# Designs tried in a protein design chat: VH-VL binders against Cytochrome c oxidase assembly factor 8 (COA8). Part 54

Target 1, 167 residues: Cytochrome c oxidase assembly factor 8 (COA8), of Homo sapiens (Human) (q96il0)
Amino acid sequence: APERGAERRDTAPSGVSRFCPPRKSCHDWIGPPDKYSNLRPVHFYIPENESPLEQKLRKLRQETQEWNQQFWANQNLTFSKEKEEFIHSRLKTKGLGLRTESGQKATLNAEEMADFYKEFLSKNFQKHMYYNRDWYKRNFAITFFMGKVALERIWNKLKQKQKKRSN
Short names: E, the ipSAE of ESMFold2; O, the ipSAE of OpenDDE; V2, 0.75 times the mean of E and O plus 0.25 times the DockQ between their complexes.

## First folded at step 3 (VH-VL)

Design ea5 (framework fv_ebrasodebart)
Fold by ESMFold2-Fast, scan of step 3:
Structure ea5 (fold): chain C 167 residues (1-167), chain A 123 residues (1-123), chain B 108 residues (1-108)
Amino acid sequence: as target 1 above (167 residues)
Amino acid sequence: QIQLVQSGAEVKKPGASVKVSCKASGYTFTSYGISWVRQAPGQGLEWMGWISAWSGNTNYAQKLQGRVTMTTDTSTSTAYMELRSLRSDDTAVYYCAREGYDFWSGYSEFDYWGQGTLVTVSS
Amino acid sequence: QAVLTQPPSVSVSPGQTASITCSGDKLGDKYAYWYQQKPGQSPVLVMYQDSKRPSGIPERFSASNSGNTATLTISGTQAMDEADYYCQAWDSSTDYVVFGGGTKLTVL
């Protein structure tokens, strides 16, 4: 069966109507896995009266998602390319063909593939370590701004209540 | 310049199949979906189904499930709609239309349309 | 499965305001879209997401959507506006796209 990846938004509009389709609610939408990154994309809900702070949080989350998608798309492409090169090399050393009679790609046994996975992980250890470090930094920033947005919403509700009481 | 160009008119006999093409240009093909809409002579618009040029996911109108197949070829930026087991009431102008990926509308905005392909099923 | 009902025809004189309605159960809770189709031509999107105009569509086109009824309004109607108009929405339960039956606008 063909693998086709995730549905995506072409571009995010600046604002949306107060009315949301019931199926999609007024929450973020999660799509099917991307064909390159294997991660599910998130399409962020844009409120009609989005504050500058809410916009900053949304843009930070969008930028973090794009960074994450690019990292894993590149990583998976590198993995697939090196995996095929490894399999090709091993099949040549054994004097075997690259395709089976059915036309499918020839594969190696689990023990031989374990060697590849071990070497791939070792070779990319530092790259993955830096990815994890940056991922934690980004999530800390997102959590911080989520806290600020929550406080802003509480303050706005208190201001609204005070105005009604004053009048 | 955004353009959708469809294949030419077809005359088919009942029971045959037809495959209409829709070649897109002027935009990133994989960023938008393609819907197929038909219009019988003197009648209104009838939605047939949708395909994502990004994922290849399809959604077909219930009335046409089992008879219609939608595909894309990203190398040529072309969408295809195949309708099988043709009947005289399948005589219509068939349109492809670009669907914007709109979160709230569920990809229902048809902002650019092909010129249409007349399919005549003689009986 | 959802049904959108439009009047089959609407007639106005040049310069008058034309109103074309589209009725469906809880349509105001969904986004409505409007298309213009002239004889022998492809449909053209004239209004999207209830009340927004695509670039190139004159300001005399406006629309609203509330309750069970969406309305396309053309102020200062011109002869060039004579066409069939179709409303469109989607069924959120099935992801099924539905069109109204169409309204023929005559400018006499």
Scores: ipSAE 0.000, ipTM 0.462, lowest interface PAE 18.8, mean pLDDT 79

Design ea6 (framework fv_ebrasodebart)
Fold by ESMFold2-Fast, scan of step 3:
Structure ea6 (fold): chain C 167 residues (1-167), chain A 123 residues (1-123), chain B 108 residues (1-108)
Amino acid sequence: as target 1 above (167 residues)
Amino acid sequence: QIQLVQSGAEVKKPGASVKVSCKASGYTFTDYGISWVRQAPGQGLEWMGWISAYSGNTNYAQKLQGRVTMTTDTSTSTAYMELRSLRSDDTAVYYCAREGYDFWSGYSEFDYWGQGTLVTVSS
Amino acid sequence: QAVLTQPPSVSVSPGQTASITCSGDKLGDKYAYWYQQKPGQSPVLVMYQDSKRPSGIPERFSASNSGNTATLTISGTQAMDEADYYCQAWDSSTDYVVFGGGTKLTVL
C-alpha cells in the first residue's frame, strides 16, 4: 500500500525471504534461517475451528515474529554498511587502494577493526535496550494469551466430559 | 512521483525468448519487490512471479518454473523478466507491479503498475 | 492451487449500488485486494487488506471479507466506475499470488 511504502523508507528493504511452507500442513512449520535476520520463520497452522482467542494469540505471535525479523534484518544491514564504509575510509586515509597487488580486496587488521566494533556497540546500546524491553512485553502478552487459550481448552473438555456422562 | 516504465512491444517467433524491462523511479528501488503479471487478450490477470530488489530472491508460478527468470539491476533501478521457449499462448500484455509484501501475514498488494508490454508470439 | 471465483458480469443503473463477489476456500482467513482495470489501461488498486481504501479512491468504494466470500461494494455507482474488477489473495498452500477471473461492471 502507499502507506506501507512510506513506513518502509527508513527500514531495511525487503530483507526477508519469501516463505514457502509445505502444502497441506496440519501443524506449524518452521523454515530455514532467513539470510538477513538469521532467524527461522514459523508459518502458523490455522485450524478450521479456530476460536477468536486462538486467532488473537496466532496474530500476536505473527506480529512478534515480523517485528523480530525486521529488527535483526535492519541491524545486520546497518552493521554491514557501516563496516564497509569504515574499511574504505581507513584505507583511503592510509593512501591504500581497495585491492591488494594480488587483486584481492584490501582489509584492516583485527586491532584496527576493534575501533569500529567498539563504536558500533556503543551507538547501538540504546537500541538493544529498547529491543529487550519490547521483547519482554511481547513475550509476556504471548504467555498471557497462551494461558487464556489453555483455560478455554480445559473448559471445553470439561463441558464435553459432562455431556458424555449424561449420555 | 512513483513510476514504473516498461520496454516496448515485442513480436517473437515460437521457441524464441523475450526479455521485458521495468524501470522504477520516485522511490528507493530496494525497498520493494516487483511482481510480474500477464494478461492474454480478452482474459484475466495471471501472476508470473516475484523478485526482491534487495536480495534478488525470486518466487515463480509453478506453470512457468524453468521458463522464466527474473532479475534486477540496482544501479539503474530496473527489473527484468525473461520468458524462454515462447508458445503462441504466451501472447499477452506483461505488467510489472510494485509489491508491498508481508510474508508473516501472507498478503501482498500491487500499489503501482507499469504501462504494460505487449508480447505477440506468432508464426 | 486455490481458485478465486467471480461472476463474469454485473450490471447496475447509475446511482444504484453494485456488489461484486469473490469466493475462495477460507478467503476470510486471508487478506483480499481489489483492482480496477479500464480498457487499454493498467490495473489500479482500489481496495487493500479486505476493507482499506487507498488515497484517491472515492468513499463510495467499500469492501468486506468473511468466511469464503469477499465483496466489493460501490454505492451510488457512476459511469466512470464501469470497468473490469479483479480480486486477489495469497495462496498459503503454494505461496503464490492468486487472482479472481474478473467481473465486468456495466453501468446502464
Scores: ipSAE 0.000, ipTM 0.479, lowest interface PAE 14.1, mean pLDDT 80

Design ea7 (framework fv_ebrasodebart)
Fold by ESMFold2-Fast, scan of step 3:
Structure ea7 (fold): chain C 167 residues (1-167), chain A 123 residues (1-123), chain B 108 residues (1-108)
Amino acid sequence: as target 1 above (167 residues)
Amino acid sequence: QIQLVQSGAEVKKPGASVKVSCKASGYTFTSYYISWVRQAPGQGLEWMGWISAYSGNTNYAQKLQGRVTMTTDTSTSTAYMELRSLRSDDTAVYYCAREGYDFWSGYSEFDYWGQGTLVTVSS
Amino acid sequence: QAVLTQPPSVSVSPGQTASITCSGDKLGDKYAYWYQQKPGQSPVLVMYQDSKRPSGIPERFSASNSGNTATLTISGTQAMDEADYYCQAWDSSTDYVVFGGGTKLTVL
C-alpha cells in the first residue's frame, strides 16, 4: 500500500499549467483551458508606454487571474478526491469491490451520488460564499480602474486631436 | 538574499541514477519556475527542462525524454532533478536556475543560478 | 527546433568595443537573453528581453535583436569582461529553452 508521503509526492499538484504565448505580441493572448482549473489563462500585453494607472490595472487583473485559477484548481482537486473517497467508502459498506468484473472503476448511481453532492455543497457553502464575495470585490476594483484608464485615454486622445487641429 | 543552493558532487557508475537537489531561499518558491541546465567539461550550456513550483508541470528536452524527472517539495522550497541510466557523456556540472518573471507573462530569463553540482560518470 | 549560432571566440584590446553575435531563424521575433560565465563560476544574467540590463550590470553592456541576429555589445571593454558569453532564446512552439554554443571573449 502506498504511504501518505508517497501519495503526496505522486499526487498531481494543484495549480495552473504554463501558457506560452507568442513573444512580442501587440495584444492580449488567451490560452487553452488549464488542466487543473479548466479556466483559460490570459497573457496580458505590456505596451512600451504603459502609464502607472495602466500598470496598476494590469497587475490587478493578473493577481485576480492567479487567485481565480488557484481557487478553482484546488476546488476541482478537492472535489475529485472527496468524490473518490466517498465512492470507496460506500462500496466498502456495501461489500462491493472497487472494480467491476470488466476491470473498470466501480461507480455509484446518480441517486447514491446525490448524497455526496448534497454533503459537498453543504460543507463548502461558506467557502463558496467567501469566494463570491471576493470575486465581486475584485471585479468592482478592476471595473473602477478600467473606467479610470478609459478616461485617461479619452483625455489623451482629446489632447492629441486638439494639437493636430492647431498644427 | 535570494539563493539557490545545490547538493554536493556525485560519482556514479554507468547505468546508475543521480538525484540533484536545489534549495531555494529568499523568495516565494511557488511563484517561479526552476530550469535545469548542464555543462559538460569544456562545453556549452545545455537546457534539460523546467518545472513550475506552482503547478508541478514539467517540460523536458527531447534528448532527455524518458531519462529525466523533475520534482519540487514546496514544504522545503527544494527542486529536484533525477537523471537515470547514466552514461559517460552525462558527466557535467548540473545547474538549477530561477526564471525571473511572473509565470503568467511566459517570459524566460534565468536571474539566479545555483552554484552547480559536478556529476562524474565513470567505470 | 531552433538553433542559435555564435562565433566560438572574439578578441579585443582593453578599451575597444566587443560585439558578440547570435544567429537564429527569425530570432528577432523572439526575446534574446545573454549570460556571462567566468571559469569555475555559474552563469550570470547580463541582458534580458533583447536590450534590457539587470540591476548591477555596467552601462557599457548593451544589446539588440532584429531579423535573424541578436548582438551583445560591450563598450570600453575591460579585462574583467573576459569570459564565455551565451545567448538564449525561447521557442514558443515547443516551450523549449535554447542556448547558443557560447563565445569566448579574450581581452588582450
Scores: ipSAE 0.000, ipTM 0.491, lowest interface PAE 12.9, mean pLDDT 80

Design ea8 (framework fv_ebrasodebart)
Fold by ESMFold2-Fast, scan of step 3:
Structure ea8 (fold): chain C 167 residues (1-167), chain A 123 residues (1-123), chain B 108 residues (1-108)
Amino acid sequence: as target 1 above (167 residues)
Amino acid sequence: QIQLVQSGAEVKKPGASVKVSCKASGYTFTSYDISWVRQAPGQGLEWMGWISAYSGNTNYAQKLQGRVTMTTDTSTSTAYMELRSLRSDDTAVYYCAREGYDFWSGYSEFDYWGQGTLVTVSS
Amino acid sequence: QAVLTQPPSVSVSPGQTASITCSGDKLGDKYAYWYQQKPGQSPVLVMYQDSKRPSGIPERFSASNSGNTATLTISGTQAMDEADYYCQAWDSSTDYVVFGGGTKLTVL
């Protein structure tokens, strides 16, 4: 049956879109890019006998995905709104209309846009620094738990082999 | 105050068509899918299909394929279900239901239901 | 294509625990949902994704889903819980919704 894809949208402040992966698939599913964050969401498969450690890793990955999606959706919306507001403001001060004769949206030259980009990056510098810090911390934690889960799986396979040989 | 309000009861002859409406309020209409479920007198619930209020994409129950059409009008936040070539066994209360979505699990539940529309097919 | 089977009726005394079962092939591999319907009223979601309760649903409602059987459990059953209960699942291959036949819960 056709998948619904990322068709559902909400108006939550974060701007995170919804997606509809296959229900109860036996594998992780990667969705289409979110409208606002431009990131692909992942639906994680939950095995019947998920260990506490595997659950911890999955929840950490889910939480990191949510954090990352919300951050970029908010940044992209803020950027787009401020950019459009800047363009409209400058066009109004020049006495120009919002659309060209061909019906296209009017734009500013590169020099004017450069000023906007500089100010946007400057005022968001600290926010992006904290994002980068948290991004690396989260990825380190995920890698650490991935290693622990891998060791657990190796150990369990060794235990299964021992039981089969003794029984 | 999320509400789904359906159109009034209908009486139809066999072979006719019926179109039931479901007006949504209290939420962003395009953010949730709408399912249609019917219930014959004294019987259980039977799923008919769903429609995306965002894309207009539909998925219909196999036995209704070719007889049912679901549409939406985003300007009025209204979903519609049209059933053609009516038979006496189409007599039922027809419900619209909102498919709530849990982003992290990726699964939908029917979290809000319309009050139901009785469609009687008799000769 | 999947079929969900529920007992047609379950009776319980006030204050006792009621259990309503829903059986289907590999149902534990699907998410189960539960709806309550009182006469002349629309269904109300009481449990979703096997064991989760919506806001506003009393804590006395709980559920599980494993193997071929999902179970709705109502502890300390009250007269107000008397209703028809329907289980529901999604067929992952077709994206179709399937409902159980319904169980009439009588509190006597």
Scores: ipSAE 0.000, ipTM 0.483, lowest interface PAE 15.1, mean pLDDT 80

Design ea9 (framework fv_ebrasodebart; at its last look DockQ between E and O 0.04; V2 from the best seeds 0.00; counts 0 for: pae E 15.5 > 2, placed apart)
Fold by ESMFold2-Fast, scan of step 3:
Structure ea9 (fold): chain C 167 residues (1-167), chain A 123 residues (1-123), chain B 108 residues (1-108)
Amino acid sequence: as target 1 above (167 residues)
Amino acid sequence: QIQLVQSGAEVKKPGASVKVSCKASGYTFTSYGISWVRQAPGQGLEWMGWISAYSGNTNYAQKLQGRVTMTTDTSTSTAYMELRSLRSDDTAVYYCAREGYDFWRGYSEFDYWGQGTLVTVSS
Amino acid sequence: QAVLTQPPSVSVSPGQTASITCSGDKLGDKYAYWYQQKPGQSPVLVMYQDSKRPSGIPERFSASNSGNTATLTISGTQAMDEADYYCQAWDSSTDYVVFGGGTKLTVL
């Protein structure tokens, strides 16, 4: 009905594969690992009697999931791209082709790749630090609202028991 | 009072472009998507694509990709659908419809429709 | 894209129950929607999310969706129900909307 509350379509972040949860699920659904982020997405079941507080918690968890998926999808894509660029650059500098004489893909040894890993970690240190800060803040908020929801549920149970006064 | 009001009928020659407007009122424009659906004379409903008034993201039906563009103007609460390289088989009534959706819940429903815009493509 | 198949026409006498089917592979795993269209008018949503009825739609309209088939049922069919009826589903994997071919309901 038009007067019914509408939900916005949640779009997958750019660079992230969408997962397709089953429709009409009566339970939370855990999907396969995303192609880019390698994280398993969660589709949250929405009860018909969801309280405003429960809705706020669910939306916070959904938002946090989207943020987390986007971060790791971008990080993994950046890592893969820069790794290939580093390998190609190093092989060109050494005067080697991208293929071995046997036609196999040319690779760098572990010692040579150590330089890339050190540079990548150093370059992304600030980004990773900001991720950890935001991850902490989001988890704190989620835990806080989970506590509030738990208290609400306990209070509602107590109200029902007090009214019955029998058994 | 929720309404979608579309622009008037158009007659175009093959190869021309047409741009149909859909002005929304009575609700928060950015809270809903707009889908475009057409209907050739005496035929059924054919979904053309949708646009989010919130993000501007679009998704078009495969057979129309490359020929259709959907846009919104939030300052006037208006959605637009432009179809290029018109052919005689593009003759149809074009509808805009408000789409209430939730990707995670699997909802997608058209609760209000515009009055339709007849586009005739003839030589 | 998945195809939704509807009978092209259904005929019923006034007061009888009309049943309009919509068939598609694993349609019961998706939400089904139904639209009514009268000549010269825009479609009107008559049933949403398989079995829910919008405000203003008479109680004689009901619907179900299971397995491969969604069904729109109109009990005590009236002359005013004569129209074309379209089923619709949404495929989240493609983010595409699919309409059935439509069923012309004739009330004789």
Scores: ipSAE 0.000, ipTM 0.479, lowest interface PAE 15.2, mean pLDDT 80
Fold by ESMFold2, look of step 4:
Structure ea9 (fold): chain C 167 residues (1-167), chain A 123 residues (1-123), chain B 108 residues (1-108)
Amino acid sequence: as target 1 above (167 residues)
Amino acid sequence: QIQLVQSGAEVKKPGASVKVSCKASGYTFTSYGISWVRQAPGQGLEWMGWISAYSGNTNYAQKLQGRVTMTTDTSTSTAYMELRSLRSDDTAVYYCAREGYDFWRGYSEFDYWGQGTLVTVSS
Amino acid sequence: QAVLTQPPSVSVSPGQTASITCSGDKLGDKYAYWYQQKPGQSPVLVMYQDSKRPSGIPERFSASNSGNTATLTISGTQAMDEADYYCQAWDSSTDYVVFGGGTKLTVL
């Protein structure tokens, strides 16, 4: 049975959720949204008679999910930090304090915040293009192995039919 | 090596126009703004305006509104400043300066300056 | 709108500390910048964002900005420091650049 509750230190700090389904679950489980990525992790079912191809497909899907969760956790953290830095720097440049006279955090208006959003997208465009390219590569690999698993299952059915014809 | 190289000195009559060029090299031109600053003989620095090489947006000093036009040509990494309806008190050295800023952190310093272009308006 | 006021001149003996002030309403809430200009030359940035020093500027240059006043300080002043000095800030109402009138530093 696969080990449960493991938390990987090689991911970003506080990476994916620590939710773990029961060992003998017969279905994939969708956990709660991860605190940092805002994505819901999938905990993949491992059947008793998993073929080598089926195992490879499952591992590829697991690795792809982990990679995707890590990317968005890091991206969300970067977005939050850069947003606060932008607001702080623009307030300093304008000669305004970080707090209003009422003690609330000073903010920028919608037009000023639009500058941040446009620049963040522009600055990160290349990073997102590489992410999309890698996502497509992984998705094509997953699709390829899904096709191989489907053919393997058809072949095994035909083998079972050949045995029944002989008996 | 970051450089701003300006066009040569000009002598103009009152009422004419002048267009000063500023060719940038050694950095990504569209990542910075260009300010134009002039200095009359024996006087201090006077900011004229600014243009973003990225967006083409401009902001002109109030005194010069209606008389000044700033443009860029990104294919040649060149900024231009045109001052129209020249007067004798427009006699000055005209500088282009790169506006060094991190868009995320704020605006300005003028970290690199052109060599200056003397414009003399003879009456 | 915003006005940055500098003394027209400052004189100092070699080796002494020179202070050049730049006054403006709530200037300490803005970033202040300092430029050095020697005769016949383009201005050179010597301090930025209140107190930061660019590469190549001697450590004897320092600056501060609080309240209504930014100050450029040159310790151990040398003859080569003789120049005009300009402070600069942004006018928040117009997003315009504002320069001070300049200060002639004389080393005698």
Scores: ipSAE 0.000, ipTM 0.488, lowest interface PAE 15.5, mean pLDDT 80
Fold by OpenDDE, look of step 4:
Structure ea9 (fold): chain C 167 residues (1-167), chain A 123 residues (1-123), chain B 108 residues (1-108)
Amino acid sequence: as target 1 above (167 residues)
Amino acid sequence: QIQLVQSGAEVKKPGASVKVSCKASGYTFTSYGISWVRQAPGQGLEWMGWISAYSGNTNYAQKLQGRVTMTTDTSTSTAYMELRSLRSDDTAVYYCAREGYDFWRGYSEFDYWGQGTLVTVSS
Amino acid sequence: QAVLTQPPSVSVSPGQTASITCSGDKLGDKYAYWYQQKPGQSPVLVMYQDSKRPSGIPERFSASNSGNTATLTISGTQAMDEADYYCQAWDSSTDYVVFGGGTKLTVL
């Protein structure tokens, strides 16, 4: 019995960008756009003496990035799928083939596609609202922790200066 | 309201032709196709063919190739189905239906139907 | 040409669940559409796409696909649900529409 290849639902692979920053870099690196999300991943630098707060900030940034990558990867896949479905349906209605006489993929005009975009946006409006809400929440948290880390760094620098003055 | 209104019942002799009309209203006629489906007395539904109201392109069931012609008049939003060389086995109720498409899933759906036209072929 | 096979008849008591199957080799990757036809009336679309109901179709109507079999399920079947039911599919190879043979649902 031929193993019916389970059509792997192309779950947008959590495409960990295979971009590896140079090992000697002390900076965050921005990778190329992910093929699914079209978002540029950030490779976060990990200091040798990372404080617990710095680590927490880094993790929060990483989690937020992953969340964003997944969201947009899925959204782009959904968009592409629905767009293609729309085009095919409209072409069928017109009694047109999927390919032009020149062998190119048949497409719809801008006016026809405008209807798709309107419908797509309408359908996904709530989803986008939730995304935006969560995006703000996450970014607020990140900003808050950035502030904490900044204060910690200032405090540590002051302590070091005091210790150097006492010796 | 979307409606498909068909022409009245027809009685024809064997060898004759019949032309059934289907007037569409309540939607943009050229934005959908029209399919024709027939049903012999006490039998199931048989798809006859499809026409695009936009391009006029047609696809007919193989069994009816050469005998059926589907046309549309966009000015009157009317579809026509002509069946030639009628036989006794062509006695059926003929339906027009608006065809919607879910192309990705490979389906055509008939969301609105005409009231049907009885065509009786009798000697 | 693709063939869709339905049972010729299904009987159910009022309030019980009716199940009508539609089997076809090409249904494995496709969803069947379902039509209800009452005597002397035109067919009415009752289920389309992936188990979607047109406006006006009661929630007691549902559809599912498993392998090469589509199933129309009518929960809490009522006397008014007595009708002929047809499954329908589209054959991508021929661009033909195919109907099942129909199932007469009797509510006893």
Scores: ipSAE 0.059, ipTM 0.643, lowest interface PAE 2.1, mean pLDDT 87
ESMFold2 (binder alone), look of step 4: mean pLDDT 90; pTM 0.936

